# Ledger of designs, part 29: miniprotein binders against q5jf28

Target 1, 318 residues: q5jf28
Amino acid sequence: MERERLIKTVEAILRGAGYRVARLDLKGSCFDLVASRLFLLLFIKATVNIDTITEEQAEDLKRLAKFFKASPLIVGLRSKSGELEEGVVYERFGIYALRPETLYDALLNNELPAVFAERGGLYVRINGELLRELREKHGYSVNELAQLLGVSRKSLLNYERGEQAVSLDVAIQLEEIFDEALAEPIDILRAKVEADLNVKPETPLEREVFERLKKLGLGLVKVKKAPFNAISTEDDIRLLTGIDERKTRSTIKRAEMVAEVGRIVNSGGVFILEKTKAEVVSEVPLIPKESLEEVKDADELIELIDKLKKEIKEKLFS
Short names: E, the ipSAE of ESMFold2; O, the ipSAE of OpenDDE; V2, 0.75 times the mean of E and O plus 0.25 times the DockQ between their complexes.

## First folded at step 16 (miniprotein)

Design p5 (at its last look DockQ between E and O 0.84; V2 from the best seeds 0.73)
Fold by OpenDDE base, look of step 16:
Structure p5 (fold): chain B 318 residues (1-318), chain A 92 residues (1-92)
Amino acid sequence: as target 1 above (318 residues)
Amino acid sequence: SPEEIEELERKAEELAEEIFKLLEEAYRLGNPELIEKVAKLIYRAMFLLFRVEYLAEKKGDPEKLEELLREAEKLIEEARKRLEEIKKRLEK
């Protein structure tokens, strides 16, 4: 129940902030929510304990974020060490993790967190140039200010260069000395992540489909922990691509989720099956893999997808 | 006692269901600016309930759980009152 409440709470926060939101009901997915507002796109993993995210899920979440130019987030309540603090940014596998309160403040109060947790301590980044200017303005030498803060001369010089994060306690002391905010906010809404986009297909069928889609001119980004198996891309064309052997109840549910995600990330959806009749589920075509042999390029594939969507609309209204 | 904690967890569950109903009702009013203060109360109440659930799982102090629940109940009641005031203003 707690996980479901967490997801519903995060969804409500996002909606309250004016985001368009798609929610996934997919166990083991690398994200549970995708949200878009203007130029901001968020992929959110909601988990009560942030230490339950797997490296594989984190890597897929970063891949999606990198590909879509989105920010990945983990929203949770606790870790192995205890309850997460409000206003503190944690990290798992290079992904920011935070409480729903911290997300609320960032989205609804326009208050970005400045404090981050590292190695069991709390730290902030400070404006090092401003620190230097304030130090000089108040007539402190580097040695005098370092002594006043109880830090080394080297540490203070590293702070002024922005090369070293400051402990929260030292940051508070600096703000008290100068009566000015020095802490730099962490832009959790525009997090930059690195990811390997060159992941190999896992199954023989995925390999076959990938080789065929490549022959059509499509680039492929494999994703393991999503309702789709890959993103197929050429220029402005983006297809959330499912790959299954046969139509199952899981295929239908995944296609429904792909339709919802697709609306948020401005992308089409397609499922390529080893054995199926051409059909459409929630505006997502299910096509046999043999249909890929009938098209010459990506544009003809899109035309086929659009034709299938149109023919089903005509049958529903006839 | 373990039984007291279980009862407090049950109460937290009931309050969480009420929170979601109030939140849905708030959003149905359609004006985010009018409901912002109400929504803030509702979210604060939910955040208290997450803390109750954590403390209950840890077999924390029942008195602390009861305190948090009372605070959540107070926030919910304030939110409900404000929602009713907003509705009466929109009907005029």
Scores: ipSAE 0.747, ipTM 0.906, lowest interface PAE 0.7, mean pLDDT 91
Fold by ESMFold2, look of step 17:
Structure p5 (fold): chain B 318 residues (1-318), chain A 92 residues (1-92)
Amino acid sequence: as target 1 above (318 residues)
Amino acid sequence: SPEEIEELERKAEELAEEIFKLLEEAYRLGNPELIEKVAKLIYRAMFLLFRVEYLAEKKGDPEKLEELLREAEKLIEEARKRLEEIKKRLEK
């Protein structure tokens, strides 16, 4: 299937570029891949048609990217309008979207894209200060250059002030006239994104667990479309936090994904359940909510988590 | 015809499996400089297959689909030969 091939292609590009990668298999998740290399971190949603990503998925992707100081990306092949063009950056919900070829060029050919799509066509942001310098060096007035380009004097002034992107056609003409690179690349690997971190608990159990975690001194960032329900934080502590009524096959699969993601983002994981025996799945503790009453702060919660992991490990390998 | 397009899609799926196998073999060598050109050929073939899928979905010209598939096959054969040469060199 085309989507499976797309995900495998993106994973291969990332691994080929030296990234450590975790791949998720979770229906409706806000991301399919998370990858890191040195100080770069990417959260990627791979979808054949970029218009199928929902607002909830996009907002959660941005929440994760903001929290982890990562760049969110959508990698796809087409939109409602047709095939995406390689080398062109699209945008959905404030997240860059692009073809796998464009990702390949950025990561394996060190060629960041510069062209983006907007209503009306394809555009390029240019170095306005350099444009003004080149115009003056070549002896053009603002009006003379505007006439050569077929644009208004006002538009040219906006280009020089950095207040307006140029059409692709104008960017090509400028390169012809000045024989200089004026295009500003789009840094898809370090995109900064805005996100609303105030998301309310979805269930009574979730609300109860969040309130107890807050009493331990942990901050919480709720997400809806991920293998975990929230990120619990305090200073250097980061816990990918899941919440379920009981241990199910879904719980186990999500814990396995949390372990994989945690290794990439250097975070621990924990699942808080209404009913369970304390145990560990793939390095992620599953603990009953009552265990939160047995610790006094975030440090003691981490000690409990570490103790459980050590005790299970010793029994398994003794 | 619809039957021609379905046959070409089946061939694309088979080639995609070969592509990923070959790419894994290249990365197992662990030498980025030596495999860079081989990997480039493999990725070009993979990108052509996405093009084939799109044209097939839009019921495009079967001759164009076949042309794209043959180009992808050519790229993979070149990549395979190059990778085998690299393996022989590394044995020395």
Scores: ipSAE 0.713, ipTM 0.901, lowest interface PAE 1.1, mean pLDDT 89
ESMFold2, look of step 16: ipSAE 0.687; ipTM 0.888
ESMFold2 (binder alone), look of step 16: mean pLDDT 77; pTM 0.743
ESMFold2 (binder alone), look of step 17: mean pLDDT 79; pTM 0.763
OpenDDE base, look of step 17: ipSAE 0.713; ipTM 0.902
ESMFold2, look of step 18: ipSAE 0.689; ipTM 0.891
ESMFold2 (binder alone), look of step 18: mean pLDDT 79; pTM 0.760
OpenDDE base, look of step 18: ipSAE 0.699; ipTM 0.894

Design p6 (at its last look DockQ between E and O 0.22; V2 from the best seeds 0.00; counts 0 for: placed apart)
Fold by ESMFold2, look of step 16:
Structure p6 (fold): chain B 318 residues (1-318), chain A 102 residues (1-102)
Amino acid sequence: as target 1 above (318 residues)
Amino acid sequence: SPEELEKKIEELERKAEELAEEIFKLLEEAYRLGNPELIEKVAKLIYEAMFLLFRVEYLAEELRKKGDPELLKKAEELLREAEKLIEEARKRLEEIKKRLEK
């Protein structure tokens, strides 16, 4: 109940801030929400305890974010250590984690967080160039200011070069000394993450389908914890690609989610099945793998998809 | 007694769940009016209530672990604050609706 309310709260914040949103209901997925506004795209995992996200989920969340040039986020309420603090950014597997209040402030009050948690306490990155200018204007040597702050000369030089964050206490002291805003906000909306996009297929069927898609000129980005198995891509084409042996209730539910996600990330969807009759679920075709031999390139695959969608719509409404 | 405390925690959680349902309905109603400037203060009250309920749920969990009556008092206080915020939000939303009828 608490997790469901968290997801609904995050969705409400996003919609209130003008985002188009798709919400997923898939156990074990690397994200629960994807949202878009103007040039911003967010993939969000909502979890009451941020320490429950798995490495596989986190890596897939980062893969999606890297591929779509999106910002990944974890929104949560607590960690193993207790309740998360408002206005503080945490990190798990290289992904920012924060409370819904902090997301609310960022999106609806234009107040990005500046404080982050690390081993040893709370920290702030500061505008190092401005710090140097203020120090010089006030007549402090590096040694003199370091002594006032109770930090080493090396640390102060690192602060001025922008190479090291200050403790929250030091940040407060600097604002008292110089009466200037030195804290740099954390851009949770445009976070950059590292991810390995070269993940191998998990099954013989996936391997076979990937080989056929590659022969059509499509590149593949494999994911493990999403309603689709891969993203198939070539120039202007992006397909959220599912792979199953046969159509099941799970297949249908995943196709519906792929349709919703696709609308937000401006991507098509397709499911490739070992055995099926061609059909369409929520504008996502389910086709047998042999259909890939009927087309010569990615453009023809898109034409096949569009043709199937038209044919099935005509039958339904005749 | 442990049984009496558990019953009080269950009642707290029931009330919080009921208020949460009202909160989401009220927020949806506010956004349907389609004017962010008009509903800004109403939405803020509603979100504050949402956030208080997450704290109530955390305290309920801690109550089951620790059994501290002061945690129960705190949780009940936060719930009452959330209820007051929602009553104020409802009143303000009705005022906005009246203006739009004109």
Scores: ipSAE 0.784, ipTM 0.923, lowest interface PAE 0.9, mean pLDDT 90
Fold by OpenDDE base, look of step 16:
Structure p6 (fold): chain B 318 residues (1-318), chain A 102 residues (1-102)
Amino acid sequence: as target 1 above (318 residues)
Amino acid sequence: SPEELEKKIEELERKAEELAEEIFKLLEEAYRLGNPELIEKVAKLIYEAMFLLFRVEYLAEELRKKGDPELLKKAEELLREAEKLIEEARKRLEEIKKRLEK
């Protein structure tokens, strides 16, 4: 299967589940889809082989997810070890990875996966308190139940404390012995990830723009593998910020993508260029870097952005 | 024969592609009409059908690798189910069009 078919399928699953979706056609991006429904926000990397994601892409994907309070996901078909199984959660660089079928079940059937893959097999987290209650209710000692399951006493005690995942085979045996579901579902839609938000600018132009935006009171989150170069933020203000030397065909395409992403993540967009005339592309202003010297604070920058958007609408209808 | 199996796989893939094109046309029509009821009632069927076609394509690839006749039977079943969903979506779309023209 081609990457394009995979992306279309994931988009269809998300839309079928009632998500608003923006698709990115950007090679090397850390995400291919962003999707929102109610309080859920997803950043999705779609790749046939999940081992093709780079660490840099994964770090940016986690950074976006942390900043927007979103869940990052990798959707794929295979790894270096073989085909991905349905209903199984994999992991790459602290990001959940799963098949389209597993995503379908989670979004449309409300069936969260419970099985995860680690080096050496399939595992499940179980409700350790419930396991203890069931063990005591049925009159098993820790030693008796451990022996029945073929596990160590220490392992069983770790299961009852929730400190150790159970092998899938042992989990099945426990559910058969007690006739009760013990498996804890993995909330792939609300994955909490850690990321460093304090990444430095990479170019001299980015450094200059970042220092100017900081003087306006804006906090900055650098992103490397997206249609924007940073997120600029102050209180309720969030700007997907592109930075380019000059207007190119790439700048236009990135601005279009920023407009689409911005609608999903409820954020404005701006491109700051070293050399340009002020213009607007797909409701995203392209402004010269010198315009940042004409404004005193972030509110005046937003006013400038809104003024530029309005002036262009007036010119299109005149 | 392996050759007969490959021909059946190619036929599955061809039919899945033809149905996918029909789905995309129905989706474009649904979006063009801009009717919320259409989006709710028809788009779900369309997206379910798209997912079934994806599974058919995946099963076709697995069938090439494994040669398991059960995969062929499952792919043919999913294809028939996708055809039914598309036909239902088309019927509902036409009913909505007739209501909007009145």
Scores: ipSAE 0.299, ipTM 0.667, lowest interface PAE 1.4, mean pLDDT 89
ESMFold2 (binder alone), look of step 16: mean pLDDT 80; pTM 0.785

## First folded at step 17 (miniprotein)

Design q1 (at its last look DockQ between E and O 0.91; V2 from the best seeds 0.80)
Fold by ESMFold2, look of step 17:
Structure q1 (fold): chain B 318 residues (1-318), chain A 102 residues (1-102)
Amino acid sequence: as target 1 above (318 residues)
Amino acid sequence: SPEELEKKIEELERKAEELAEEIFKLLEEAYRLGNPELIEKVAKLIYRAMFLLFRVEYLARELREKGDPELLKKAEELLREAEKLIEEARKRLEEIKKRLEK
């Protein structure tokens, strides 16, 4: 109930800020929401306790964000240590984590957070060059300002060089002394993450399908915790690619989610099955793996997909 | 008694859930008007109420673990504040609707 309310709240914030949003209903997925607005793309995992996110989920979230040039986010309410603080950015597995209030402020009040949590307390990055200019304009030596702040001369020099963040207490004192905004915001909407995009197939069927897709000239980015198994790509082609042995209720649900996600990330979808008749679910084709032997390259695969979608629609209306 | 405290916590959680349903109803009504500038203040009240409810849920969890009467008092205070925000939001939304119907 609490998690459902959190997801609904985050979805409402995104829609209220003008984002197009797709929400997933997939247990264990690396994301619950994907949202886009203009050139911004967000993949969001919503979880009440941010420490319950697994390494596998986090790595896949980063893989999707890296591939789609999106910002990954964790939105939560508490950690192992207690309730998350409003306006504070936390980090798990290299992904920013924050409360829904902080997301609301960023998207609907245009107020990005500046405070982040780290071992030892709360910190702020400041504009070191501006700090130096303000200090000199107000007639303080490095020693004099360091004394006023209760920090060492070395620390003050590191702040001015941009080599160290200041404690929250020091940031407050600086803004009181100079009556100027020194804090550098954290751009949670355009976070850049590192990810290992080289992940091996999980099953013999996946390996067989991946090998065939590679022979067609497609690159593969494998994911484990999503409604699809991989992203197949070459040039302008992007396919959210699912793989199953047979069509099941789970297959149908995943195809529906792939269609929704695909609309947000401007990508097509396809499911490749070991045993099936060709059909279409929510504009996502389900094709037998043998169909990959019938095409020569990625362009022909797309033509097959488009032709199948057109033929199925014609049968439904005739 | 532990049984009396659990009953109070369950009532707190039940009221929070009831208010959360009202909040999403009000948000939907507000956004359906299609004028973000007109509803900005109403939406702010509604979101503030929802954020308070998340804190009430956290305090309810703490109450089950610690049983501190001050946590119960705080949770009830936040719940009453959320109720006030929802009522204010409802009144402002109805005023906006009346003005639009001319």
Scores: ipSAE 0.771, ipTM 0.917, lowest interface PAE 1.0, mean pLDDT 90
Fold by OpenDDE base, look of step 17:
Structure q1 (fold): chain B 318 residues (1-318), chain A 102 residues (1-102)
Amino acid sequence: as target 1 above (318 residues)
Amino acid sequence: SPEELEKKIEELERKAEELAEEIFKLLEEAYRLGNPELIEKVAKLIYRAMFLLFRVEYLARELREKGDPELLKKAEELLREAEKLIEEARKRLEEIKKRLEK
């Protein structure tokens, strides 16, 4: 119940902020929501306890975010240490994690969080140049201000250089002394993450499909924890690719999700199966792997996909 | 008694669930009005109520684990605040509807 309410709340916040949202009902997925507004794209893992995300899920979430030039986010309520605080950014595996309140403020109030949690403390980044200017303007030496704040001279110089984050308590004291905002906001909506895009296919069928698509001029990025198994790397050909041995209820459900995600990330969808008849599920073609031998290049594959979509649409409306 | 405490926790959880269902209905209804400027204040109340319910559920869990009666009191206070916000949101939503129908 709690997880479902969390996901619904996050979905509502995103929709209320004018995002187009696709929701996934896939257990073990690295994301539960994908949302787009203008130039912002978000991949969101919603989990009540942020410490339940696996490293594999986090790596796939970062991989998707890097590939789509999106921000990855974890939205949760608690950690192993307790409840998450409002207005505080946490981190798991290099991904920002925050409460739905913090997301609400960022999206609907245009208030980005400035506080982050590290090593059991709360910190902020400050405008170090502004801190120096204010210190000099008020006539404080580095030693006088450091003593007033209860910090070392070295720490204060590191703050003024932007080389060290400031404890929340010291940041509050600085803002009180100077009557000016010094805390730098954390742009959770434009988080840059690093990820390895060179993930190998896991199954013999995936290897065969990857090799065939590569021969057609389609580079692929493997994704493990999504409704699709790979994404095409070609700029002109954005294709979410599912790979299955046979059509199952899981294949159908994943194809439906691929259609929804594809609309948000401006990508087509296809499922390549070891054994199937050509069919279309929610505008996503299911094609036999042998169909990859009938096309010469990636453009002919896209034409085949579009033809299959059109033929099914004509049959449904005839 | 531990049994009386568990019954109170279950009642908090039940009420939080019922209020959450109402919140989602109110939120859907607010967004169907299609005027963001008119619904912004109502939506803010609705979201605030939802966030209070997450805290109520957290306190209910902590209460089950720790048995601290102060957590119960705090959970009941937050629940009452959520109910008040929902009722205010409902009234404002009805006023907006009546204005849009004229």
Scores: ipSAE 0.753, ipTM 0.911, lowest interface PAE 0.7, mean pLDDT 91
ESMFold2 (binder alone), look of step 17: mean pLDDT 80; pTM 0.771

Design q2 (at its last look DockQ between E and O 0.90; V2 from the best seeds 0.79)
Fold by ESMFold2, look of step 17:
Structure q2 (fold): chain B 318 residues (1-318), chain A 102 residues (1-102)
Amino acid sequence: as target 1 above (318 residues)
Amino acid sequence: SPEELEKKIEELERKAEELAEEIFKLLEEAYRLGNPELIEKVAKLIYRAMFLLFRVEYLAQELREKGDPELLKKAEELLREAEKLIEEARKRLEEIKKRLEK
């Protein structure tokens, strides 16, 4: 499959660039990969056609990126209109989208892209101050350079003031005229995104569990398209929080994914089930919702989680 | 004929999949050596081949929709280029492995 190959390619690029990576196998998830290196954190959705990403997936990807102070990325091969061009940054739902070649260049050749797609074509933001200096050094008036480029005088002034991006054709002409790099790179590794963190519980069980967690002093960020249902937080505490009616094979698989994601984003994990006895899967406790009534605050919840992890470790190695 | 074209497209896709599997095996072998500087050129060849295969698959889908014989010729050219890159990468990786085994 083309999509599976794309995910494996992106994973290989990230690992080759020294990132620690967790890969998800969850249908419909808002991300397929999460990766970290030093102070950089990336959440990546890999999709062959970038126009197949749903609004719900995109909003959750932005929620995760905003919460974890990460850069969200879509890596794809084509859009509704055809192949994506390498070296060009596209945008869907406020998230940068680009080809794996572009990611490869950014991470393994330290060459960030500079061209972006907008209605009307391809554009580049340029160093307006440098443009003005080069124009003056070469003896051009604003009008003379504008005429040479085939743009209005007003446009050229806007370029020099940083108020307008240039078309790709104009960017090429400028670099041919001045023999200097004027393009400003797009920092896809530190993208800023806006996200609405006000998402309501999807089920009565989620609502009940959220109420109990709030009583413990935990804040909640709900997500719909991830192996967990929410992120539970207080001060330095972060828990990737799953919620299910009972333990199933899906629950186990999601807990394993939560463990892997948690290692990358430096967060703990927990699953709260309507009916179960306490146990631990891959360092992620599965506890009955009644256990939340047995602790009085977030610190005691963490203590319970740590106790359960220690008990399982002792049982396996005693 | 449409039947003849579909058979050629299926062969193209099958070969691309076969090469992609080889690419990932080769890349895995390279990374197991644990020295990014030693494998840098090998990895570059492997990634270039991988990127060409993505384009081959796009051309295959275009062929099914448009039936343009020029697209088939282009896809076959890209596939041959990918094969050459893989072979060169394999040779260089074997040389590196022999040096390290000493």
Scores: ipSAE 0.764, ipTM 0.914, lowest interface PAE 1.0, mean pLDDT 90
Fold by OpenDDE base, look of step 18:
Structure q2 (fold): chain B 318 residues (1-318), chain A 102 residues (1-102)
Amino acid sequence: as target 1 above (318 residues)
Amino acid sequence: SPEELEKKIEELERKAEELAEEIFKLLEEAYRLGNPELIEKVAKLIYRAMFLLFRVEYLAQELREKGDPELLKKAEELLREAEKLIEEARKRLEEIKKRLEK
């Protein structure tokens, strides 16, 4: 119940902020929500305890975010150490993690969080140049201000250079001394993450399909914890690619999710099966792997996909 | 008794779930009105109530683990605050509907 309420809450916040949202009902997925507004794209993992995310899920979430130029987020309520604080940014596997309240403030109040948690303390990044200017304007030497704050001369010089984050207590003291905001906001909506895009196929069928798609000119990004198995790409062509041995109830559900995700990330969907008749599920073609031998390049594959969508639409309305 | 404490925890969890269902109905109703400016104040109350329920559920779980009676009092206080916010949101939403029907 709690997880479902959390996902519904995050979905409501995103919709209330004017995002287009797709929700996934896929156990073990690296994301539960994908959301788009203007130039912002978010992949969100919603989990009550942020320490339950696996490294494999985090790596796939970062991979998707890097590929789509999106921000990855974890939205949760607690950690192994206790309840998450409002207005505080946490981190798991290089992904920002925060409470629903913090997301609400960022999206609906235009208030980005400035406080982050590291090693059991709370810290802030400050505008070091502004700190220096304010120090000089008020006539404090580096030694006098460092003594007033209870920090070392070296620490204060590192703050003014932007090389060191300030403890929350010292940041509050600085803002009280100068009567000016010094805290730099954390842009959780434009988080930059690193990820390895060169993941190998896991099954013999995935290897066969990947080699065939590469012969068509397509680049491939393998994803493990999503309703699709890879992203196939060439220039402006992006296909959320499912791979299965045969059509199952799981194939159908994943194709439905791929259609919803595809609308948000402006990408087509296709499922390539070892054995199937050509069909379409929620505007996502299911094609036999042999169909990849009938096309010469990625453009002819897109034409085949579009033809299959059209033929089924005509049969449903005839 | 441990048994009396568990019954009180179960009652907190039950009430939090009932209030959460009401919150989602109110949110859905608010968004159907399609006027962001009028709904903003109501939505703020509804979200605040929902956030209080997450804290109630956390305190209920902490109470189950630690058995501290002060956690029960705090959870009951937050639950009463959430109920008040929901009732205020409901009243304001009904006032907005009556204005849009005129």
Scores: ipSAE 0.784, ipTM 0.919, lowest interface PAE 0.7, mean pLDDT 91
ESMFold2 (binder alone), look of step 17: mean pLDDT 80; pTM 0.768
OpenDDE base, look of step 17: ipSAE 0.765; ipTM 0.914
ESMFold2, look of step 18: ipSAE 0.746; ipTM 0.907
ESMFold2 (binder alone), look of step 18: mean pLDDT 80; pTM 0.768
ESMFold2, look of step 19: ipSAE 0.721; ipTM 0.895
ESMFold2 (binder alone), look of step 19: mean pLDDT 80; pTM 0.769
OpenDDE base, look of step 19: ipSAE 0.783; ipTM 0.920

